# VHH binders against tRNA(Met) cytidine acetyltransferase TmcA (tmcA), part 14

Target 1, 213 residues: tRNA(Met) cytidine acetyltransferase TmcA (tmcA), of Nitrosococcus halophilus (d5c1k8r405to617)
Amino acid sequence: VAVERLDRDALVRDEATLSELFGLLVLAHYQTRPYDLRHLLDGPNLSVYVMRYRGHVVATALLAAEGGFVEETARGIWEGRTRPHGHLLPESLAAHLGLAQAPRLHCARIMRIAVHPAVQGQGLGTHLVDTIIRETGGEGLDYLGSSFGATVELLRFWERLDFLPVRLSVKRGATSGAHSAIVLHPLSSSGQALVKRARERFLVHLPHQLADP
Key: E = the ipSAE of ESMFold2; O = the ipSAE of OpenDDE; V2 = 0.75 times the mean of E and O plus 0.25 times the DockQ between their complexes.

## First folded at step 5 (VHH)

Design c01 (from a8 with T100V; framework vhh_7mjh_2)
Fold by ESMFold2-Fast, scan of step 5:
Structure c01 (fold): chain B 213 residues (1-213), chain A 124 residues (1-124)
Amino acid sequence: as target 1 above (213 residues)
Amino acid sequence: EVQLVESGGGLVQPGGSLRLSCAASGFTFSSYDMSWVRQAPGKGLEWIGRIYSGGDTSYNPSLKSLVTISRDNSKNTLYLQMNSLRAEDTATYYCARDLVYEYGSETTGYFDYWGQGTTVTVSS
């Protein structure tokens, strides 16, 4: 099953594909209203990847381009003066992990990932992410990341794809008391240096973040 | 080995009611949020609702008045009660283990295990 990156301008005119995407994304992210998803798809920094089986969308991932800020903006984020909307990964790395240069790098956040139940267990999610890693590396991005509610199963999924945990924090809301995670995968040499520094800081603080003795 | 097995589907007349069950095994059922999802013939997946590990529920606003989700942790079973069924409710119904979580203003995660589905046909 081939992975296809959709042209966003063509996608908004393809009612059949949009209907299947909204269905698949809503079941994975049910708290996001269809109106919110439509606005998200109309955004300037979104990329959509799909896998089709016999004409039907059976897997998808939504990526949001983040980072790439000039030095002055990056310093503002690092100092906590600026928090740009839609730049979760660079904000977390700069403001919470103290990585001042993180917002200067270009990244993409895997915001949403979903696989149809009829094809679960076939490795489609793994193949989808593997293809995204290859393609985004070729486009000059420095790193990829994702944010999710931390369970052993999800951490293992991302770990098998060589995404490294760099932050674990207490979640608030409907799943109060659970931890959330940020995982990163480096693409460029600059990304490798950044992820290494983030990982070092994560490992130093991990016992204190989890146990808080 | 995680398994989810739906049952209770079948033919029902318009205006009728039906209760679906989902039997869970291979994990600590009481610790997980669970969802119901459906797919009508030739259409995409539609989320019905979620029951949290603590027992609270959240529903698709389009379906809230027509469905009730409940669970029995002592039997490792999830239920979907449907009332006032219409032809449009004809679909394959799936239960799923729900790992979608809030992170700040974002939601992230996915459904990691699904049942095989049970078919409901609403016809006279």
Scores: ipSAE 0.230, ipTM 0.599, lowest interface PAE 5.0, mean pLDDT 82

Design c02 (from a8 with T100I; framework vhh_7mjh_2)
Fold by ESMFold2-Fast, scan of step 5:
Structure c02 (fold): chain B 213 residues (1-213), chain A 124 residues (1-124)
Amino acid sequence: as target 1 above (213 residues)
Amino acid sequence: EVQLVESGGGLVQPGGSLRLSCAASGFTFSSYDMSWVRQAPGKGLEWIGRIYSGGDTSYNPSLKSLVTISRDNSKNTLYLQMNSLRAEDTATYYCARDLIYEYGSETTGYFDYWGQGTTVTVSS
């Protein structure tokens, strides 16, 4: 099954595909309506990838472009002075891991991945992510990442896709014992250097983080 | 090996009620959030609702008055009670282990295991 990157301008006018995409992503969990998804897709930062079988969307991934800030903005993020909306990976890496150069680099965050249950277990999710890695690397992005509630199963899923954990944290007001994780996959040489630095910091702090409730 | 097995589907008349079950095995059921999702013929997946490991529930606002999700941790079983069934409720119903996590305004995760599905047909 081929992976296709959708044209967002055409997608917002295609109610049938938008409805299938909304359903597959189970966005009702997030109090999102199909026309709200249209609004979310409006603008330059979102990419939608799909796999189709007999005209129906059977797998999808939603990516948000992040980073690529000028030096002064990157410094503000690193110093904790500014927190731009929709730039979760560079903000977390700069402000919480002390990686001042992270907001300068271009990345994409994989916000959602979904595979239709009727076709699960056929490697579609892996093929989708492998294609995204190849295409985003070819477009000059430095790294990919994802942020999620840390469970053994989700960490294993991302590790099998060669995404490396670089942060485990608890946000104020989170459920007791709940942790968030950030995983990264490098694309460019600059991305490889960033991920190596992030991994070194993560491993140094990991024994302390695992000891914390 | 994680398994989720739905049961209780079948042919029902409009206005009827039906309870679906999902038997879980191969993991500590009581530690996981669980969801119900359905797919009507020719349409996309529609999330029905979630029950947290602690017992609280969250529903699709469009379906909240029509369905109730419950669980019995002693039997490793998830339930979906549906009332006042309509033709548009005809769908394949799936249970899923729910790793979707809300963290402030950010939401992350996905369903890592799904059942095979059980079909509900509402016909006149």
Scores: ipSAE 0.091, ipTM 0.518, lowest interface PAE 5.8, mean pLDDT 80

Design c12 (from a8 with T108S; framework vhh_7mjh_2; at its last look DockQ between E and O 0.50; V2 from the best seeds 0.00; counts 0 for: pae E 9.9 > 2)
Fold by ESMFold2, look of step 6:
Structure c12 (fold): chain B 213 residues (1-213), chain A 124 residues (1-124)
Amino acid sequence: as target 1 above (213 residues)
Amino acid sequence: EVQLVESGGGLVQPGGSLRLSCAASGFTFSSYDMSWVRQAPGKGLEWIGRIYSGGDTSYNPSLKSLVTISRDNSKNTLYLQMNSLRAEDTATYYCARDLTYEYGSETSGYFDYWGQGTTVTVSS
């Protein structure tokens, strides 16, 4: 089973792959306002990774490029004057963890990971993210991240991939009954410094201690 | 260990109705949202709807008139009632534990556990 980063030009012409891809992605987009998924996938900041088995898409990950703001915009985000559309990680780190320089860095948010239920439990999600880590490390990004409603199983999944928690809401999520979490994985030296600072801030603000051994 | 087991699939005539069940174990069922998802032969996954831990529901608009999701927390069981079935409703039907995340203005979902599926065939 091999991981492939899809070519957007080829994807536009491949209705079978689009159908299978959209089926998996509907799980991650079911609460989004009505929007043509083709328009979403045409966005220049979006990347799609898939795994194929016997000619079928069995797993996918959707990444959004975030960050890279100039200093004035980064300061605006940190001060709460600006809310940049589609930049969850820079906004959270700057506005909520007080890391004023975070929006200057470049990152990718793993927005969705979906594995077809018929093949779950075989480490496909881990393999997919491992490939993403290797590829994005060579592309000049400073860090990766993800946001999700935390369960023990999801936290262990990200922990095995060396993603570190930097935010865990004290209050349970309204829909899942679980705390929400943000995890980060550094890619560059600047990313390592940011993640270290994010962890320091996270531990200071945590109402009860959550330590990663 | 978290387990979800669907049942109630089978052959049904067009225009008929069918109720699917999903037995949950290994977690506090009443604390989690649950979803139904289906996959027709040769097609991608199609989200049917969600029932929140509090009992509210949300449906795929294209299926809203055909389906009803309910839960019985005392039996750890999720249900899908389907009416006026058509040949196009032939699919494997999965229940899934629905993990939803809200942060700031963004909402995203993730299904962390799935059942094995139950097959529904709508044919004469």
Scores: ipSAE 0.006, ipTM 0.293, lowest interface PAE 9.9, mean pLDDT 77
Fold by OpenDDE, look of step 6:
Structure c12 (fold): chain B 213 residues (1-213), chain A 124 residues (1-124)
Amino acid sequence: as target 1 above (213 residues)
Amino acid sequence: EVQLVESGGGLVQPGGSLRLSCAASGFTFSSYDMSWVRQAPGKGLEWIGRIYSGGDTSYNPSLKSLVTISRDNSKNTLYLQMNSLRAEDTATYYCARDLTYEYGSETSGYFDYWGQGTTVTVSS
C-alpha cells in the first residue's frame, strides 16, 4: 500500500477524502478543546499523508510544521516570554530542556497517526512514519517529533523507528500515573546536534522531569 | 498482548437502549484513557466519547445526550450506554485505547489499540 501526501488544494475539493480523513483524524479532536479540523487543514503549515485501500483512506498521519523562528523570537520562546501557537516541540525543547536554539530549527510534529480498525496491526503506522522520515528529510527539515501519552508499546514503536524520547512528564495530573512523552528523530546535521543534546539533557534530568506536571 | 474485545451489539428497535462492553486485557486498564468510536455503513469513523483514567468523560456534542461512557476498573471493562436509539445509530462500534493528550489549545496523539468491533443495528 502506497503512502500519498495529499495536495491541500485538491483535498479541499475532495469531500469524500476529506470525510474519510475526518473519520480518522477527528477521533481525538472532540476532546475538552476540540479542534476545528477543517480550519486546521486549511493552515499552511499542515501536511497530510494517507494510505488507501480499495480507494478508501485507511490510514493517515497529520504533520504540523514547527520552528524556524528568527533568533529574537527564539530567544523569547526560550525565556518564556513568547508562546507561539502550534509550536509544541520548539517550545518544549526550549523551555523544558533549555535548548535555546531549538526554536530556530525547522521541524514537523506528527500530531496524529490514525489507522482504520479494520487494518490494524499490519504495520501501516510504521510505513507511514518511514515515508514521512524520508520525505521530510528530503525537504530540508531538521528533525521530526511527536507528543503522546506514553506507553511501553508506543515507546517501543517510536524506538523501532529511531525516535528518541527526550521528555517524559506526568499526564493530566499525578493521580493517573500516566506520562506524556516527546520523541525526536533527527533529519539534518543541525537536527542531529539538537537531538543529541536533547537526549543527553533528558537522561541527566529524567528524575526531575518525572516529577514535573 | 494488549487486547480489546467489544460485545453487546445486536438488533434493537428504534427508541430502544443498548449497553456495549469492551473487555480489556494485556495492560493496566485503569491507567489509560479509553474512547468509543463507530462507523456507520458507507460512512467514516465517528468519535463518540472518551473516558479518562480519572473517570471524567468527554463526548461528541452530537451524541452527548444519547450516550454515557463508564468504566469498571476492577473488571477491566469499558461501557457504552446508548439510549433512544435511532436508525442512524446503526454502526459498528469500536473501543480504543486513547493516547491523545492536550497541550495548550492543541491535542496530540492517537489510538494505539482497537477492538474488533461490535455491530449495532437499529431497525423496526
Scores: ipSAE 0.045, ipTM 0.494, lowest interface PAE 2.6, mean pLDDT 86
Fold by ESMFold2-Fast, scan of step 5:
Structure c12 (fold): chain B 213 residues (1-213), chain A 124 residues (1-124)
Amino acid sequence: as target 1 above (213 residues)
Amino acid sequence: EVQLVESGGGLVQPGGSLRLSCAASGFTFSSYDMSWVRQAPGKGLEWIGRIYSGGDTSYNPSLKSLVTISRDNSKNTLYLQMNSLRAEDTATYYCARDLTYEYGSETSGYFDYWGQGTTVTVSS
């Protein structure tokens, strides 16, 4: 099944596709205000990827471009003086992992992924992410990442896609006390260096969870 | 092996009530947030609501007055109570394991496992 990146200008004229995308993307909300499709399309630095089966959208991923800041802004993020809206990955890497140059690099956060339940378990999500890795690598991005509620199964899923865990933290803004995770996939040589440093810091501070006896 | 199995669907008269169940196995059910989602014939997926591992709930504002989500961790079962059913509530109803993470205005994550769905038909 082919993966395609949608032209956002064409998308506003395709009500059938918009309706299906809205449905799939709304699945990720737990404190949803009415979501305006115009705001999704007008949002800065958003990319929409879809997979179709018999003309219907059956899988989608929403990506947010992040990072690419000048030195002064990057320093402000690292020092905790600046917290730009919509730049979760660079903020987390700079402010919480101490990686001062992370906000200088260009990345994309895989913000949401949805696969229609009728086609789950058929590898569509894996194929979608694999295609996004391939395409974003060609577009000059330094790395990809994602943030989600941490489970052993989901961390294994991302690891199989060559995304490496670099942070585990207590989930905030939710009633649940579950951990959140950040995983990264390098695309450029600068991204590889960043991910290596992030991984080294993660492993030094990772709590021991294994039983010793 | 993670498995979610919905049940309780069927034919219901307009104005009636129905309770759907979702039986979970293969994971520690009590540790996960869970969601209900539906799809009417010829329409897109519509998120109904979520129940956190801690028991609190959050609903699609369009459906909040019509539905209640609950869970019984001792039975590894998720429930959806629907009242005042209308013809427009005819849909396939799915339960899903919910790994969505929200921090402030930022939302990330997804549903990693879904049930096969159960069909509800509201007809007079």
Scores: ipSAE 0.347, ipTM 0.691, lowest interface PAE 4.0, mean pLDDT 81
ESMFold2 (binder alone), look of step 6: mean pLDDT 86; pTM 0.858

Design c14 (from a8 with T108I; framework vhh_7mjh_2)
Fold by ESMFold2-Fast, scan of step 5:
Structure c14 (fold): chain B 213 residues (1-213), chain A 124 residues (1-124)
Amino acid sequence: as target 1 above (213 residues)
Amino acid sequence: EVQLVESGGGLVQPGGSLRLSCAASGFTFSSYDMSWVRQAPGKGLEWIGRIYSGGDTSYNPSLKSLVTISRDNSKNTLYLQMNSLRAEDTATYYCARDLTYEYGSETIGYFDYWGQGTTVTVSS
């Protein structure tokens, strides 16, 4: 089935599509309320991708545009003086991995992804992400990323799509032993340089993380 | 290889009860969180609840008093007990393997395998 990027202004007025989209997202993310999603959809930084089968939304992904800060703001993030709301990837890379360039670059975070049960196992999630990679690369973004609770299955899913782990951290306030992961996929030459540096720091420090309980 | 097969649906009178089952095969069932989801005719998907690999449960607040999720790892089976059924509970019920995880205010996850669905019709 074809992937379609929705016009947000038209989407707000299309109650049938909104209803199906909210249904899929509540399914994947039971904490998400329809009202909260409408507010999210009103944001200028959100992109909505869908796949339709016979007029019905059967898969979706939500992307949040992040980064693109001017030099002074980027320095503040890197130094830990500034924590901009909604810019998880650049904040994590700059403040926790020491990558001063990260907040200067433009990225998108895949914040939610869902596929209808009737079409599961047909590779729709993979096709959706592959299409997003091609389209966002063409739009001048430097990299894509996602953040999630670290399980073998989720890491394999993202690795199959050529997203590379660059951070594994302890979740605050979580059950004992819980970890989160950040994976990145480069799009531009600047993105490739950033991801390479992030991977180098991740791999160099990984033995220390494994040695220390 | 991975299969989830729901059973136990059918026609039931208002106020009645049903127990749905989901038989899992092709993976280490005890290591995975599992969820129940339903879809009424012409409506969107509605999450019912989750049972963690450790046995704890989490429910949709609007359904918590009406349903109970349990599992039997020795039989690789997931259960949904429903009581006080209403006409509005008429739906196709799915079980799903749940990889959803929350970090801070963000949620990244999905259901990677679903059952075929079983239909429940509540009418007199």
Scores: ipSAE 0.051, ipTM 0.474, lowest interface PAE 6.6, mean pLDDT 81

Design c24 (from a8 with S105D; framework vhh_7mjh_2)
Fold by ESMFold2-Fast, scan of step 5:
Structure c24 (fold): chain B 213 residues (1-213), chain A 124 residues (1-124)
Amino acid sequence: as target 1 above (213 residues)
Amino acid sequence: EVQLVESGGGLVQPGGSLRLSCAASGFTFSSYDMSWVRQAPGKGLEWIGRIYSGGDTSYNPSLKSLVTISRDNSKNTLYLQMNSLRAEDTATYYCARDLTYEYGDETTGYFDYWGQGTTVTVSS
């Protein structure tokens, strides 16, 4: 099954595809933010990847472009004075790991991945992410990342794709009991240097080897 | 290995009630948020609701009055109670382990494991 990057402008007018994406991603059911799917997809920094079977979307990933700030803004993020909306990876790296240069680099965050249950267990999620790595590496991005509920299975999924844990934290949601994880995959030489430093700082501050319980 | 197995589906008459179960194994069930999702024939997936590891629930507003989600951590089992069933509730029902995360003003995450599904047909 081939991976396809959708044209965002065409997508927001395609009710059938939006309906399938809405269902597969369940994005309209955000607990924290009352954005609808069309409004989210209308954003200029969002990319949508799909896999189709007989015209129906069976797997998808949403990517948000982040970072690329000028020096002044990057310093504000590092100092904790500025917290830009929608720039989770650079904010976390600068503010929590002290990596002042991180907000200057260009990255993409994999926000959501979904595979239809009828085709689960066939490696579609792995193929989807692997294709995204290859395509985004060619676009001049410095690194990729994702933030998710930390389970052994998800950490191993990302680890197999060479995404490295750089942060573990308590979930902000009061009723949810899981820890959150941030994983990074370098694409450029600058990204490799950043990820190496992030890993070194993460491991120094990890008192109980919490990355793989 | 992580497994989620739904049961309790079948033929139900309109206006009836049905309780679906999802038996979880291979992980610490009590530590995870869980969701129910359904798919009617020829339609896309529709999220029904979520139960947090702490026991609070959140529902699709379109279905809120018709369903109740609960869990029994001692039995590693998730439940979906459905009342006042109509023909439009005919679907395959899935349970899923829910890793949707709230981080500041952003939400990230996904469902990492799904059950095989159980079919509910509402017909006389």
Scores: ipSAE 0.105, ipTM 0.550, lowest interface PAE 6.3, mean pLDDT 80

Design c27 (from a8 with G104E S105G; framework vhh_7mjh_2)
Fold by ESMFold2-Fast, scan of step 5:
Parts: sequence; structure tokens; C-alpha cells
Structure c27 (fold): chain B 213 residues (1-213), chain A 124 residues (1-124)
Amino acid sequence: as target 1 above (213 residues)
Amino acid sequence: EVQLVESGGGLVQPGGSLRLSCAASGFTFSSYDMSWVRQAPGKGLEWIGRIYSGGDTSYNPSLKSLVTISRDNSKNTLYLQMNSLRAEDTATYYCARDLTYEYEGETTGYFDYWGQGTTVTVSS
């Protein structure tokens, strides 16, 4: 099954594909912050990837381009003076891990991955992410990332794709899990340096238990 | 081994009611949020609603007067009660384990396991 990146100009006029795509993404997740469906695809920062089987959308990933700020804005984010909407990864790295230069780098956040129930277990989600890694590496992005409710299963899924945990937060989501996670995958040399620094800061802040001698 | 199995579908007359069940196994059911999703013939997936591990619910506004989601943690079972059924409610109904959460004002949604689905047909 081939992975396609959708042309947004064509997509907004293709009601059948939009219906299948948005249904699969279950856009009701935006009810806490309701979106106009057209606004979701209107911005230049959003990319949509799909897999089709017999003409029907059976898997999708939604990516948000983030970062790429000039030094003045990056400093504001690091200092907590500004928090641009839709820039979760650079904000978290700068504000919570103290990585002042993170907002200067270009990244994409994988916001959603969905696979139709009829074709689950066939590795489509893995194939979709592998294809995105290859394509985004060629586009000059510095890193990829994702943010999700931390379960052992999801952490292992992302680790198998060489995404490295860099933050575990105690912020409670709708899920009963106590933690949310951020994972990163480097693409450029600058991205590799950033992810290395993020991992070093993450690991030093992990809880350690001292056993009796 | 995570497994979700829906049941309770079938043929219903317009204006009728149905209760669907989803039996969960292979995980600590009480610790997870759960959602119901449906797919009408030839259409995409449509989210119906979510029940949090704590028992609170959140619904698709288009459907909230017509449906009620509940759970019985002692039976590891999720329920969808549907009333005043219309022909447009004809669909395959799925339950799903729901990892959606808000983080710093951003909403991230992900369903990691789905049931096989149960079919509801509304017709005379």
C-alpha cells in the first residue's frame, strides 16, 4: 500500500476524501478547542499523509510544521514571555528542558496517526511513519517528534521507530495514565545535537533509587 | 493480548432503541478511557463519544441527545445506549481504547486498539 502526501488545494475540494480522512482522524478530539474543519487544513504548516486501499483512506498521519523562529522569538519562548500557538515541541524543549536554541530549528510534530480497524495489525502505521521519516529527512527538517499519553505500548512503538523519549510529564490527560511523553527523532546534524542535549537533560532528571549497600 | 469485542447489533425499526456492548480483555480496563466510533456504508469514521476512566463522558454534539455511554468496570464492559434510531444511524459500530489527551493547550488523539465492529441496520 503506497503512502501519499495530499495536495491541500485539491483536498479541500475533494469532499469524499475529506469525509474519510476527517472521520478516520476523529476530529471530535478538538472539541475542547473546537476547530473549523477548513481551518485545520488552511494553514501552510499542516501536512496530511494517507494510505489508500481500493480507493478508500485506510491510514493517515497529520503533521504540524513547527519551529524555525528568529533569535528574538526563540529567546521569548525560552524566557516564557511568549508561547506561539501550534509549536508544542520547540516550546516544550525551550521552556521545560532549557534548550534556548530549540525554537530556531525546523521540525514537524506527528499529531495524529490512525489506522482503519479492518486493516490493523498489518504494520501500516509503522510503514506510514517510516515513509514520513524518509520524506521529511529530504525536506531539510532538523527533527521529528510526537506527544502522547504515556503507556508502555506507545513508548515501545515509538522506540522501535528510533524515536527517543526526552520528556515525561505528570500532566493528567483524559487517559487514566498519569504521564504524557515527548519523543524525538533527529534528521539533520543540528537535530542530532539537539536530541542529544535533550536526552542528556531528560536522563539527569529521571528519578533514581538508591538501594541499601 | 488486548482484545475488544462488540455485540448487540442487528435490525431495528425506525424510532427503536438498542444497547451495544464491548467486552474488553488483556488490559486493566478501569484505567483507560474508551470511545465509540461508527462507520456508515460508503462513509468515513464518525466519533460518537468517550467515557473517561473516572466515569465522566464527552459526546459528539450532533449525537449527544440520542446516545448514552456507560461502563461497568467489574465486568470489563463498555456500553452504548441508542434511542430514537433513524435510517441514517445504520452503520458498523466500533469500540476503541482511547489515548487522547490535552497537553499544554494542544489536543492529541490516538486510538491504539479497536474492536471488530458490530452492525446496526435501521429499516422497516
Scores: ipSAE 0.065, ipTM 0.522, lowest interface PAE 6.9, mean pLDDT 80

Design c56 (from a8 with S31E; framework vhh_7mjh_2)
Fold by ESMFold2-Fast, scan of step 5:
Structure c56 (fold): chain B 213 residues (1-213), chain A 124 residues (1-124)
Amino acid sequence: as target 1 above (213 residues)
Amino acid sequence: EVQLVESGGGLVQPGGSLRLSCAASGFTFSEYDMSWVRQAPGKGLEWIGRIYSGGDTSYNPSLKSLVTISRDNSKNTLYLQMNSLRAEDTATYYCARDLTYEYGSETTGYFDYWGQGTTVTVSS
């Protein structure tokens, strides 16, 4: 099954594909219509990847472009003075891991991944992410990342794709003991340096986070 | 390994009621949010609702009056109660482990494990 990156501008006019995508992503938590979904996907920083079988979307991933800030803005984020919307990875790395230069780098966050249950267990999710790594590496991005509710199985899934954990935190609205994770995959030499620093700081902080009452 | 197994599907007459179950194993069920999702023949996936680890629920507004989601953490089981079933409720019903959460103004995460599905046919 081949992976295809959709033209976002064409996608917002393709109601059949939008309907399948949002059904697959389970974004019907409000009374959602294809027209409304087109506007949601009309953000300039979003990329959509799909896998099709017999004309039907069976797997998808949504990516959000983040980072790329000028020095002044990056310093503001690191100092906690500025919190731009839609820049989860650079904000977390700068404000919480103390990596002042992280917001200057260009990244993409894998926001959502979905594989239709009828075809789960066939390695489609792995193939989808592997293709995204190869494609985004050619686009001049410095790193990729993802944020998710932390489970052993999900951390293992991402580690098998060479994404390294760099933060664990209590997720918003979570009960005691529930954590979220951030994992990163370097693409450029600058990204490799950043991920190395993030990993070093994560390992120093990890014993404190695990022992914290 | 994580497993989710749905049961309770079958043939139901219009106006009837049905309760589906989802048996969870391989993880600490009480610590996870869970969702129900369905797919009618020839249609896309449709989210039904979510039950949080704390017991609160959130529903698709189009289905809120038809369904109730509950859980029994002592039995590692998730339930979907459906009432006043109609022909358009004919679908394969899936349970899923729900890792979505709020981060600032964004909802992020995804469903990482799904059951195999159980089929509900509403017909006379």
Scores: ipSAE 0.070, ipTM 0.505, lowest interface PAE 6.6, mean pLDDT 81

Design c59 (from a8 with Y52F; framework vhh_7mjh_2)
Fold by ESMFold2-Fast, scan of step 5:
Structure c59 (fold): chain B 213 residues (1-213), chain A 124 residues (1-124)
Amino acid sequence: as target 1 above (213 residues)
Amino acid sequence: EVQLVESGGGLVQPGGSLRLSCAASGFTFSSYDMSWVRQAPGKGLEWIGRIFSGGDTSYNPSLKSLVTISRDNSKNTLYLQMNSLRAEDTATYYCARDLTYEYGSETTGYFDYWGQGTTVTVSS
């Protein structure tokens, strides 16, 4: 099954594909409405990847481009003075791990991923992410990342794709009780250096965090 | 080995009620959020609702008045109670282990295990 990046201008006019995409995305976001989805897809930093089987969308991933800030903005993020909307990975790395130069690098966050239940267990999610790694590496991005509620199974999924945990934080609440994780995958030499520093700081601070693996 | 097995589907009259069950095995059921999702013939997937590990629920607003999700952690079982069934509720119903994570208005994660589905047909 081939992975393809959708042309967003064509997508908003393709009701059948948009409907199937909406259905799959609700698996990752329970409050997504058709209006909200169209508005989200209008964002210039969003990329939509799909896999089709017999003409139907059976898997998808949404990527948000983040980072790429000039030095002054990166310093503001590191110092906690600036919080640009939609830049979760660089903000977390700069503000929480003290990596002042992280916001200067270009990254993409895999913000949603979903596979139709009829085709689960066939490695489609793995193939989808693996293809995204190859394509984004060729586009001048420095790293990829994702943020999610931490479970052993989900951490194993991302680690199998060579995404390394760099942050665990406590999600305190009566309903969820989950820990959150950030995982990173380097793409460029600068990304490799960043991820190495993030891992070193993560491992030093891990004993101080109230988190499960 | 993680397994989710739905049961309780079948033919039901319009206006009737039906309770679906999802038997979970191979993991610590009480530690996970669980969701119900359905797919009508020729339509896309439609999320029904979620029950958190702590017992709180969240529903699709379009379906909230018609369904109730509950769980019995001692039996590793998830339930979906449906009332006032209509022909448009004809669908395959899936239970799923829910690993979605919310950060403000943003969500990441996915459903990592699904049941095979159980079919509900509403007709006279």
Scores: ipSAE 0.095, ipTM 0.506, lowest interface PAE 6.3, mean pLDDT 81

